VHH binders against Flagellar brake protein YcgR (ycgR). Designs and how they scored, part 11

Target 1, 263 residues: Flagellar brake protein YcgR (ycgR), of Thauera aminoaromatica (c4kar8)
Amino acid sequence: MAELSTPSPASPAPLDGGRGDELEKFTLRGARQILQLLQDLITHRGLITAHTGGGHSFMTAVLKVDEERGRVVLDPSPDPQANRRALAAPRLTCVTQLDGIRIQFPLVGLGEGQDKGRPALFAPLPAEMLRLQRREFYRLQVPLAHELSCLLKAEDLARKPVEVSARVIDIGAGGVAVVVPTGAAEFVIGGTLPACRLALPDGEPIELDLEVRNLNRQTQRNGTEQLRVGLRFAALPRAADTRIQRYIFKTERALNAKARGGL

## First folded at step 4 (VHH)

Design B107 (from yc3 with S56Y; framework vhh_7yz9_2)
Fold by ESMFold2-Fast, scan of step 4:
Structure B107 (fold): chain B 263 residues (1-263), chain A 118 residues (1-118)
Amino acid sequence: as target 1 above (263 residues)
Amino acid sequence: QWQLVESGGGLVQAGGSLRLSCTASGFTVDDYYMGWYRQTAGNEREWVAFITSEGYTTYADSVKGRFTISRDNAKNTVYLQMNSLKPEDTAVYYCAATYRFGSPLDYWGQGTPVTVSS
């Protein structure tokens, strides 16, 4: 299966509104800075996860910046349902990264049409973009080969305890994103999952408390829907924090070496 | 406590105009994208117009050139000026506030009905 040998793009979830005051220092509002950053995304063919609200997202890319008309041109999803949700959405929250730097920006007023005879989505240029240069905002996309998992202690619809083994798709200093089958457990934003177990490749699983921060529904290549759950480390012992940071650093080094090798 | 209160809806003849207002209490709108949505019986709620924290505006194709969204941060209010109204614009209109960096829709009003007669 191609998913076993090629990592799926696992872009980080949008940041929550509670960090607004702290994010101001990372906010770009200059027209030239915004245009340059969008051009960098084009040049590096950066993949963007566009969140349409209601917990849905799709993969896109910036194809072109039309300065004269003040708009950005995006690659539509091959999934017509994802494009319909995007066009119906009040806004898109676009999340990507360049060289480990997290970039996030809103697009409002999405339309559809054609660019040079090909289907395209159009949106006005964003007035603001986040460029988060601090390591605490970095998210490592977890290689599928690592089979990183987190055993979640959650509840079903009847409030009965259930354990769900979830695949970790990204990890940072502040938390993880995991995928679970839709309906496997009930997740409430702001809810705490106590005594979960994060299995890193080296050493014993780390026991930790996780807070649910966001929920996003993703359609897989086989047509099956999975729920992406963003989880914050509620309290993290120094030893656990050190192990997580070491895993991130070691994996970044290995991925950079692989990219340099060209294989 | 936080609230969005819509006003200005009502009955109007085709070709007429209405101005909707939405006032926030319990929070300031300065850092929020403000928008108007509408819903007709039996249909999903659809987006109509949005205005960013910086004042940039965008509109659904069905209302471009006829509707204008604006904001007055000093009054903690957003407006929707609706001109050249059509029977197809008949709906309950909802105000929403979304934090600018893409949190879920944080606040919704209870809605204000607009009926456009032929």
Scores: ipSAE 0.011, ipTM 0.320, lowest interface PAE 9.4, mean pLDDT 79

Design B108 (from yc3 with F101W; framework vhh_7yz9_2)
Fold by ESMFold2-Fast, scan of step 4:
Structure B108 (fold): chain B 263 residues (1-263), chain A 118 residues (1-118)
Amino acid sequence: as target 1 above (263 residues)
Amino acid sequence: QWQLVESGGGLVQAGGSLRLSCTASGFTVDDYYMGWYRQTAGNEREWVAFITSEGSTTYADSVKGRFTISRDNAKNTVYLQMNSLKPEDTAVYYCAATYRWGSPLDYWGQGTPVTVSS
């Protein structure tokens, strides 16, 4: 049982919570559309996180598309072990971002060889690519300076009620991801945390119910463990939805203005 | 518990045919990519064919035109029809299932041996 992850534009994790039918309208299957999107990734020098299964991944990039042979050429990992895992995997799940839009696609039939005298990985063109164009799939990485927090109503190791103030690391129309110290509370995937309080800048905290979607344990460089918890909004009031969307749009504009100020 | 069970392997003469089956238990294959891989002693596992949840198929160059992959979701099964078999097709054949939009786990069968005599 591997841990599931809630996707964000900057998150390398695959999309695990989507329904097949719901994602159909964001799925590209036309050969020309797929070729164009792959070429866009080459043009923008997009970094791709390739997941090989079992919690393993490596960084790659599309080097070129061989239309005549129907193949994509990928940059191999400098780590031979990562390349061996990729070659043995039934499928790579490739996750990247283009202009804030999440792009995800499978590659199967991976092989190795040479391209222009350099090591390369080869795969048949993907049969389909996911391009998430919906606001509900967009995730804003929360600036540390905003100090966004969510007061979680959870249970401790003894199943007693506990309140944990968790730092919000990303937010979207459908939910948030938070970090908590390991052992601060127990979380059960699929469980509901009622009456949690999301503190946004400008206004009263938003009271809402959250469903636990995923858990990820990470060891920091200082040896401290943190738990990342992905949480879905349940029974979200319209007023709360409006405030969350306003925060996301306002923060996006500020971040875009800051990036362009460096021109 | 999730399980993939392969069947249909065996000994066949060059030019003959075999049909491999892979049945899933403990999960429904509807949203899974299904594929066939093969491995010979001393070599890395190589891809043979895959089929998407929507039924689109792709084949390795070495088997294109000879092998056909298909699925029957009602029977929770994927098939590999192997025609015009060659001695170089001799290998252990593995069935694999991966979730359409990214799964942290790869589901593999235990393998079924195929031997093609010259």
Scores: ipSAE 0.049, ipTM 0.486, lowest interface PAE 5.9, mean pLDDT 80

Design B11 (from yb5 with A33W; framework vhh_7yz9_2)
Fold by ESMFold2-Fast, scan of step 4:
Structure B11 (fold): chain B 263 residues (1-263), chain A 118 residues (1-118)
Amino acid sequence: as target 1 above (263 residues)
Amino acid sequence: QWQLVESGGGLVQAGGSLRLSCTASGSIFSDYWMGWYRQTAGNEREWVAFISSGGYTTYADSVKGRFTISRDNAKNTVYLQMNSLKPEDTAVYYCAADRLYSWGPEYWGQGTPVTVSS
């Protein structure tokens, strides 16, 4: 698929995670609820992916909520370019997870400042926050120790077929997010990657078709950049769906058990 | 059967106006942040304007004061009114819908070409 071309095939896919009318249940608009949720993110030291638009993001965290000024204070990126993109952006789309629950919120009007003598980014309190409590919206953050990978069948920058082993960073009922080495392949939103191979523990790799849903160049907290690709499962076989759900459930149980008994 | 269908693109002279429309099928539109992006050959998609589910709007610096985004939730439609068009506005314009579920927009329109002459 060319860069400006409309993706094919044009067949519609089911919406992952239900209908939009259901999202109102998970949308917080009360100032007290928003303040409480932001404070929970501070207390749990939640890592936030802040999307600056144009396929770029950086890792941050909420350092402070300034209730008197109606502001949040965020940890700036060690990469000055990521901070410049953030300041120029119309909106940061902040994505995080707290106790297995997806949390997403916009920040508008980002500025630079100081917090306790340290550089900081600040923005007005968000007008709304999504707290997605449904299991179908849940994304398991894949433990690094699992070394979960997906072999992608893609095209390089010259449009030649290439196979890329990508690290799976999160997985849910509808898809995976992967990290792709810079320059290894070119992706087009809406494009299909046929016959990819998802390596799960305790069995042979699962062969499946993946649709590219989103692309993001993320600056990590150490200042390095990585390409993150969101991939939707196209028409999962029953056996594959069962294995994926089993992996998610087993891993959640192990993480919960470790938190309670392992420190 | 949920999809974004764009219309209103075309050829216009510098200083002219165009109104882009994007209609979503189904009853989910009101929960989405809606936006317009544009792309020129060899470049990444550039955001142009966003409108929240609650009607808050933001614009890229290159279009502030010239473009206006609006929505009609009863018609499941988002609009981009483009005034004082410049040759630099020549691009394929994409409608996008974002439920804040994943990284970047969840749904994209097919794209509509806009060519500004002179």
Scores: ipSAE 0.007, ipTM 0.271, lowest interface PAE 9.8, mean pLDDT 79

Design B12 (from yb5 with A33T; framework vhh_7yz9_2)
Fold by ESMFold2-Fast, scan of step 4:
Structure B12 (fold): chain B 263 residues (1-263), chain A 118 residues (1-118)
Amino acid sequence: as target 1 above (263 residues)
Amino acid sequence: QWQLVESGGGLVQAGGSLRLSCTASGSIFSDYTMGWYRQTAGNEREWVAFISSGGYTTYADSVKGRFTISRDNAKNTVYLQMNSLKPEDTAVYYCAADRLYSWGPEYWGQGTPVTVSS
């Protein structure tokens, strides 16, 4: 029974000892710093992925910070089941980006109610927020207009080969996150997807091997469910690395120019 | 606040067996991929085994056929059954939980030492 075993990857987190000490440098615990960061998320209207439990997440945003009551106000999901899962969860893990910097924070004690006559979710202000400034944690959120896709070589439920075209939602030096319709293929964390094809603008698709790192079912703003798959680049060719970095740099530069041109 | 607590390490002779346990608190355990890593003095942490939320398992080549990873979601516990132990398996073993799209686990245990004598 060798079908579920995959080739050994290198450690998915190469550590030089003291990972906790490194993360501490990026952890915000000051009330003023936390309030400022939350306000920056409101100003930039960044989408937040809230991980609820059972392999599920939903898209939200911070609508406002209520300093008097010590709470944040969040945009509920259009899917009632996603909201019920969130309210039942002992903890939400919220993940977002601000100018390419990964931001992560917990929310505990989620409730529901109304804000100015509209449905809203409420939670106490987080006691800490993680702001990761390391190159290996940088992820560019891919603009929808770019229609970036990756053709995945995966297996169906009967373990037969299947090819799935997946939309790339974020990309970094170490990998991509893609969205796949629920049921299109089976994915195994730690499994390798060989000879996948990443379609970047300007040139031929890049052939590369991808390792599955994360799986999460995500309810979108329109109420549809998607499977989000986190994938690590395995043995990335130098030419491919150069093209990916160039795409990231050019896209970030264009997005920064567009943001500066706004109000 | 979310913590991983390891137990079951110790001293054992070559050819022996140990079972490591790791219990999670403060979060929904079943939502996470759980794994075991090990670290020898002067070297970086090395992946040993993963088990997904769906129960799929993956092993490093050095431990295939000898180690078995399993989980009990009702007890928020992940296990590593280590059989046919070799002196080369001597290391500090770390439990890890992962939901990040980065190369690293989101949470780490404190580490459990395992020493295999020849």
Scores: ipSAE 0.000, ipTM 0.113, lowest interface PAE 16.2, mean pLDDT 77

Design B13 (from yb5 with A33V; framework vhh_7yz9_2)
Fold by ESMFold2-Fast, scan of step 4:
Structure B13 (fold): chain B 263 residues (1-263), chain A 118 residues (1-118)
Amino acid sequence: as target 1 above (263 residues)
Amino acid sequence: QWQLVESGGGLVQAGGSLRLSCTASGSIFSDYVMGWYRQTAGNEREWVAFISSGGYTTYADSVKGRFTISRDNAKNTVYLQMNSLKPEDTAVYYCAADRLYSWGPEYWGQGTPVTVSS
């Protein structure tokens, strides 16, 4: 009876429950391809959202690929509870992106130990990795220096109107992902937040209606728990769409210029 | 680019106490894992302690029960309270900031020397 929750393309929430045959053409199964993609994530310090189930996730990264032992080494959370949830989970669903391309892969058999004297998590190499090169799944990770925010019109736990200035962590053609402190406001999947205001660097805030698509309680790299909210653009005027795409394009070009600096 | 500024190092007798401070920038500070490392001559830097903004902390076994890491996000400052100091705690102490918990810092301070006499 309840509506099914679906992840927003602008959220790091996993793509689950879909038709596997429709994603087959985006699935990597070659051992060399998997190793190369994992190495690319290491080289670019790709941050990974690891979903442990029950609406919980934590931020991690691939630190190392141990080819001799057939395993990946992951950065543990500074929050012991997040690590305990991960170790107890039957499967981690890892979601990240590289050059705007969404990457998703499962890890099973997670263990803990040390790598070079420092705490680490490890798991067997994944048998498959999903690499989605579809335009609608592109998400720009918003640089912290841009201080991109969205003023949300919501309700608190007492059902009183509240305005929450939420930090935009990623943005795409279909929506944004924002972070708010746990308890700052109540969000209902499928609910609409009217007349929210997205502040882009180049002018007046964009007024827009946002639909809540997913909610994820996330333990950040610094151990702080926060609510990550995936928000879909309910309707977007062409002028607003153009401004958002321009911001994405300019920021991507600037980041690529820095990454390829010198030559 | 961005930098960390340490203070509070010095000379102390074994069994004494010392507090190190490290000051950093604005909103970025609150999203970083902050830590302290130390280095003795001829050795690699070793981690001492990490802290999150939520108060979650981890310590190297050599300092558990003696050192306490804390932070004040309003002052953009991380602290290391060192109690029951031993001669083997003599080192240059470095403040560090990274988005990753255990793989090594993106930003380092200049280092502050701590000498514990026997």
Scores: ipSAE 0.023, ipTM 0.514, lowest interface PAE 7.5, mean pLDDT 81

Design B14 (from yb5 with S52T; framework vhh_7yz9_2)
Fold by ESMFold2-Fast, scan of step 4:
Structure B14 (fold): chain B 263 residues (1-263), chain A 118 residues (1-118)
Amino acid sequence: as target 1 above (263 residues)
Amino acid sequence: QWQLVESGGGLVQAGGSLRLSCTASGSIFSDYAMGWYRQTAGNEREWVAFITSGGYTTYADSVKGRFTISRDNAKNTVYLQMNSLKPEDTAVYYCAADRLYSWGPEYWGQGTPVTVSS
C-alpha cells in the first residue's frame, strides 16, 4: 500500500514510434529475452505506468510470470474506474525504467481474476518489448548444427591480407564471437575488419564491418589452440539488423521448443 | 498505402465453423503483427487473437481452444479459423495491423459480420 515515496517523476508517455523502423533495432522478440526482462522487473520491483488510451493511465507492477499458462500477473489499480478502463481497452501500453533504461511493451487480452485469493489482472506474455539499451550485453549461443560462419578479412603478422573462415559461437544484436585457429591472423583490440561476410542459414552472406573488442586464447581437448574473437558490428543496414534479430528469435524459439520436449 | 480487406463472415448455426481471411495490400505485411478484434452491441472492440511477425500466437480466454489464428506472408493474408461457434461469438470481426509500440493498431479493416444462430 505505498501510495507515497514514488520514484523520481519521469512519468513517461509511450513512444509512438515516430520512425517505427528506427525502433526495430531496440525491439526484443526472443521468448527467453522477454521472460528474463519481465523477471528483472519483478526482482527490481519496477513500477509500470499502464496506458489504456484516451489520456488515461494507472500504476501497476508485474507480480508474477506464469510460464505454464503463458501469461503475466499484474497488480490491479486501487481505483476501480482505472481497472474498468483497462479491461475495456484493446491493449495496454506499459512503460517503465530499469537502471535508467526505458522499457515499453504492449499487453493484449487483459482479463481479471484471482491470484491466491486476491484480485489480479492477467494478460498473455508480450510478443515484443522495446528496450532503449546497450544491446551488446545479450549473446545467443549458436547451435553447432547451424554451421554459422563469418569470413573475416584480416592481416597476418607481416600486414599481408588474409581471409579466415571463422565459426560463430555466439551472436547478439551488437556483434558476434568467433573462433579461429591460433596464428591464422593478427587481431588488435579496437581495430576494424572491413567487408567481412556473415553467413546465416537462410539467404546470402551479409557484408559488414567488424570492430575487434576482445581476444581469448582457448585450448581444445585435442591440444589444438583456438582464438576466440569478440567482434562488434560497426554499422548495420536495417535489412541486415532485421535478419540477425530474426535468426536470434527463431533460434531461441527452437531451443525453447526442444527444452519442452521438441513440440 | 495499406488497406486490409476482410472476407468469410456470415450466418452459421451454433457448433459450426467459419474461416475469416484478411488480405493486406502493401509490401511490409511480414514486419507487422496482425490481430483479430470483435465488437458486440454496446461494447468497445475487444481483442480476440494475435499473431506476431515471428509467428507467435496469443488468444483471449473466451476463444482459446476454439479459434486459431495463422498467417501466410507470401499471400499477405491473416486467417481466423473459428470452430465450435457459440451465440455469444456473434459480433462484427475486425482485422488489424500493429507495430505493438503504439497506442493501438495502425491499420484496421472495415469489419466482417458474424452471426451465430442458436
Scores: ipSAE 0.013, ipTM 0.290, lowest interface PAE 7.5, mean pLDDT 78

Design B15 (from yb5 with S52D; framework vhh_7yz9_2)
Fold by ESMFold2-Fast, scan of step 4:
Structure B15 (fold): chain B 263 residues (1-263), chain A 118 residues (1-118)
Amino acid sequence: as target 1 above (263 residues)
Amino acid sequence: QWQLVESGGGLVQAGGSLRLSCTASGSIFSDYAMGWYRQTAGNEREWVAFIDSGGYTTYADSVKGRFTISRDNAKNTVYLQMNSLKPEDTAVYYCAADRLYSWGPEYWGQGTPVTVSS
């Protein structure tokens, strides 16, 4: 029997489209709906992680939607290598969020050119976009001010045990995504990191086992590259699950309040 | 429907070489990232090597410099060339296909056993 992949909410990695009938309720195929969602991404300055294959991605944004020509214009990476990978890829898988709602869409037929005299990437409008408005798929973008970290138990290049402090960039019911310092550790997809420690603002660190679900070398807007690791919670104790859910809920509400009252 | 059929496993002496092949049937092979995983008795599954549709490769630390992954899109086949084999490489090797490779494989092969002696 073939073994199918199971999507994990632990990382901004692309969701498995082969589970399509479960996701049909959340798939937009109307031209007007797609155009409106892309415009919402422009209006809210939504940063997009564009996955190019081989565990690589880069940060981009939709600069505009050319409705007459039926295409989207994307901000190229300042790293020429990231742009080369994107142009060589058979498709880009774009992942972003609006108000905690996961949005994912494919771009096929990526090309390069100019927009108002500046370099730009172009692609036909996607035929479909996924908008996952389910609580179990919600991921909180962790505020930098919270300095949320996870102490990972991993191995270095010499297979020697090492502890590495990783910054938590998002967190959900099923796991976390972290940024690992370059060269600090090696990771194996499917590997288990035992007895890691997740530091939440309120209380003692939570000890938990994490499974490596994805690895992504992401080129940032400043042209530097960082390693992002998606980690699934393995057999979470109920008390730990309660604390994580409480943190997500309280932080989401605080961020919603700031959006209404602040700039 | 997609099926991945693996071949090339077997017994080999330490220091020897072995080439694993995995042929995909059905859908468009060229759109998928392909990988090799292995599992030893009593241990978790380990990712070994990955190649995306554009030919970019990545390798697990334990096999860097010894193993080479490659693909032939005309034959819908992915290969794992294993050189300088060690007893620690003894495992069941699995071929995997993933359209969204960072999310995990959509399709798996049946597994090919590799045993490295002395």
Scores: ipSAE 0.000, ipTM 0.122, lowest interface PAE 14.9, mean pLDDT 78

Design B16 (from yb5 with S52Y; framework vhh_7yz9_2)
Fold by ESMFold2-Fast, scan of step 4:
Structure B16 (fold): chain B 263 residues (1-263), chain A 118 residues (1-118)
Amino acid sequence: as target 1 above (263 residues)
Amino acid sequence: QWQLVESGGGLVQAGGSLRLSCTASGSIFSDYAMGWYRQTAGNEREWVAFIYSGGYTTYADSVKGRFTISRDNAKNTVYLQMNSLKPEDTAVYYCAADRLYSWGPEYWGQGTPVTVSS
C-alpha cells in the first residue's frame, strides 16, 4: 500500500498539520528541545517566513525567548499592514531553515508592544515544533551571485500568453521557489506551466514542465512585497535531475568551504 | 569595503534642531536598513530610528513626533532630522547599517556628539 507520504520540498509554504502521523516522528514537543531550537534560531540569526493566512506572509526573526513569561519576542514588519494582518490572524505558521534543516512552528495569541524601547511582537511559546532533517526535504538557498533564473510560460491579467523571467530563490530535488514581479503574470495553484526553461550556471537551459504548488505575497525585511511561487518538477528527466543535484552539491560544498574561511 | 561617515553633530539649545547625515561607501547601500543609535556616558547604545530600503521607518518612543529619518539612495546617505531637542537627547549618535535589523548592526560609524543645552 502507500508508502509514508513525504512533505513537499518545493517551497517555504506551510506543511499541512492535518497529516498527523506522517510528521509525528519529526515533531518536537519537549519544552527543553523547543527552547534550545528557538535559541539556535536566535544564535544563527535565522530568517523566518510568518504566514498570516489568505496567501500573505512577512519576514521576521526571533529576537529572544522570555522563559519567565513563557513567550517569544519577534521582529515586527516595517509594513504596518503586514503587522495588522498578523495581529488579526488566529494563528501564524512560521517557516525557517537552519543548515538545510526545515523548521516549522505555530504561534497563537500574537500581541504587540515594545522590548527595550524597540517595537516588538509577542506570542506564547509554541507547544510543538516540526524539524525535518532529511535530504528529501533539503532546499538550497540560491546565492544571489549565481543569478539563477527560470523562464516561465504563464498568462497575464488578460489571459494572454506571457514569458516571465523569475529569480530562483531556492532549489531542491522536487522543485524551485521563484520571485515574480507583482502583476507580471497570473498563477493558479495546481496549474501546469509547460516548457519552462531553468538556467543553471553551466550548460544549456533545462526545459521543464512545472506545477504551481503555492503562491504567497511576502513582505520582506525591507518592507517591500514579493510574489513567491513554489513550483514542482513534473516528470523530471534523469539527465536534468543529475544536473540539478550536481549544482546543489557543488554550491553546498562551496558555501560550506566559505563558511569555514577556506583559503 | 564598507565605511559609514557621520556629520552634522554639535551644540544646540533646547527647542532647537539639528540634521545628522551618514554617507555609506559601497554599492549595496540600497539593500540595507539604515539607522541611528545613541549612547550616553556609562550606558549601552540605544536604538533611535531605522529606515528600510523600501522607505518604511521605525522610531523609539522617546523621539516619535520629534525626529524624522530619511534616505537618499542616489547619494548613499541617510539623514536624521532632529526637532524640538531636549537636554535628554544629549548623546553620541552612531550611524548603523544592518541587513538583519533585529540582531544589531553589521556596520557602525565612528559616532558624532550632540549636546543640547538647557
Scores: ipSAE 0.006, ipTM 0.308, lowest interface PAE 12.2, mean pLDDT 81

Design B17 (from yb5 with S52N; framework vhh_7yz9_2)
Fold by ESMFold2-Fast, scan of step 4:
Structure B17 (fold): chain B 263 residues (1-263), chain A 118 residues (1-118)
Amino acid sequence: as target 1 above (263 residues)
Amino acid sequence: QWQLVESGGGLVQAGGSLRLSCTASGSIFSDYAMGWYRQTAGNEREWVAFINSGGYTTYADSVKGRFTISRDNAKNTVYLQMNSLKPEDTAVYYCAADRLYSWGPEYWGQGTPVTVSS
């Protein structure tokens, strides 16, 4: 699954019935609210990671909402394998972000066809959408221009130590998601990577212990696969937490200014 | 800034072939997905073929088996090989470059006319 953690002193247990109760207050079930949120994703051109199970996902987007037919239209992957996995999946778990708010929703009954002569995936409108309005769930999508990286201390197939420079694609109070070069290292969910170095602008790299929370082979919109690794901050020092939060707030402010008509 | 320059259009008889070319000027062509669209009088532009940076291709059902899209990253050029042309293929053909396929292309060519006579 694609759940990235907030900064919690304890690692979250796998989702069970008790977890569902805590998320209920963030769940939208009204048809008008769901339609409006989907339309907001279209308007803001939000990219969606669609998880198909088995550690696989692909990058998509909502192209339109067909209210008359009660369905959503999604951008298919150019990789036929990603589309076949999606069509065979009993459920897609779609994860995205709008104005720093994590949005998650299921799609069931995926089909394929064409929209205005272009390949498209179709699914019934979701009956519910999760909108996590708490700062602990906020994830900044890192601008490519920032070239944010994390030097990971990991192991190869033979259990030999290796260092890999991974590009940071999102960052929040609880951790980072990184893209790892193909074949560079092996990761185990729950494993700890000690003394990794997060390079933030305007200062020395931050030394962090990171826990592997999820692994995902994501098919990009260009059809290539990336290994994406979700990493939780373990034992985060106060000074590091302050620098990370400052980076997030400064970057989000700049992005909001650009969205309103700045460069 | 990018410009897309199209060539290879013209008049052809039904059953004939044409190859359209589209050359990008500017920066990183190899990082963009490339596509071909066509437009007939009174209709919106319709997608014809698409090739991503990894070389994977997709085609509209109306051209599948007859058209082939390819790219040459060394020449910053994308091609559309059109075989077994039909009068219904008559249109203005546009090449397009995009990193965000679902939102439409970031860059468009000027369009090149293709007329198929019966």
Scores: ipSAE 0.005, ipTM 0.131, lowest interface PAE 15.8, mean pLDDT 78

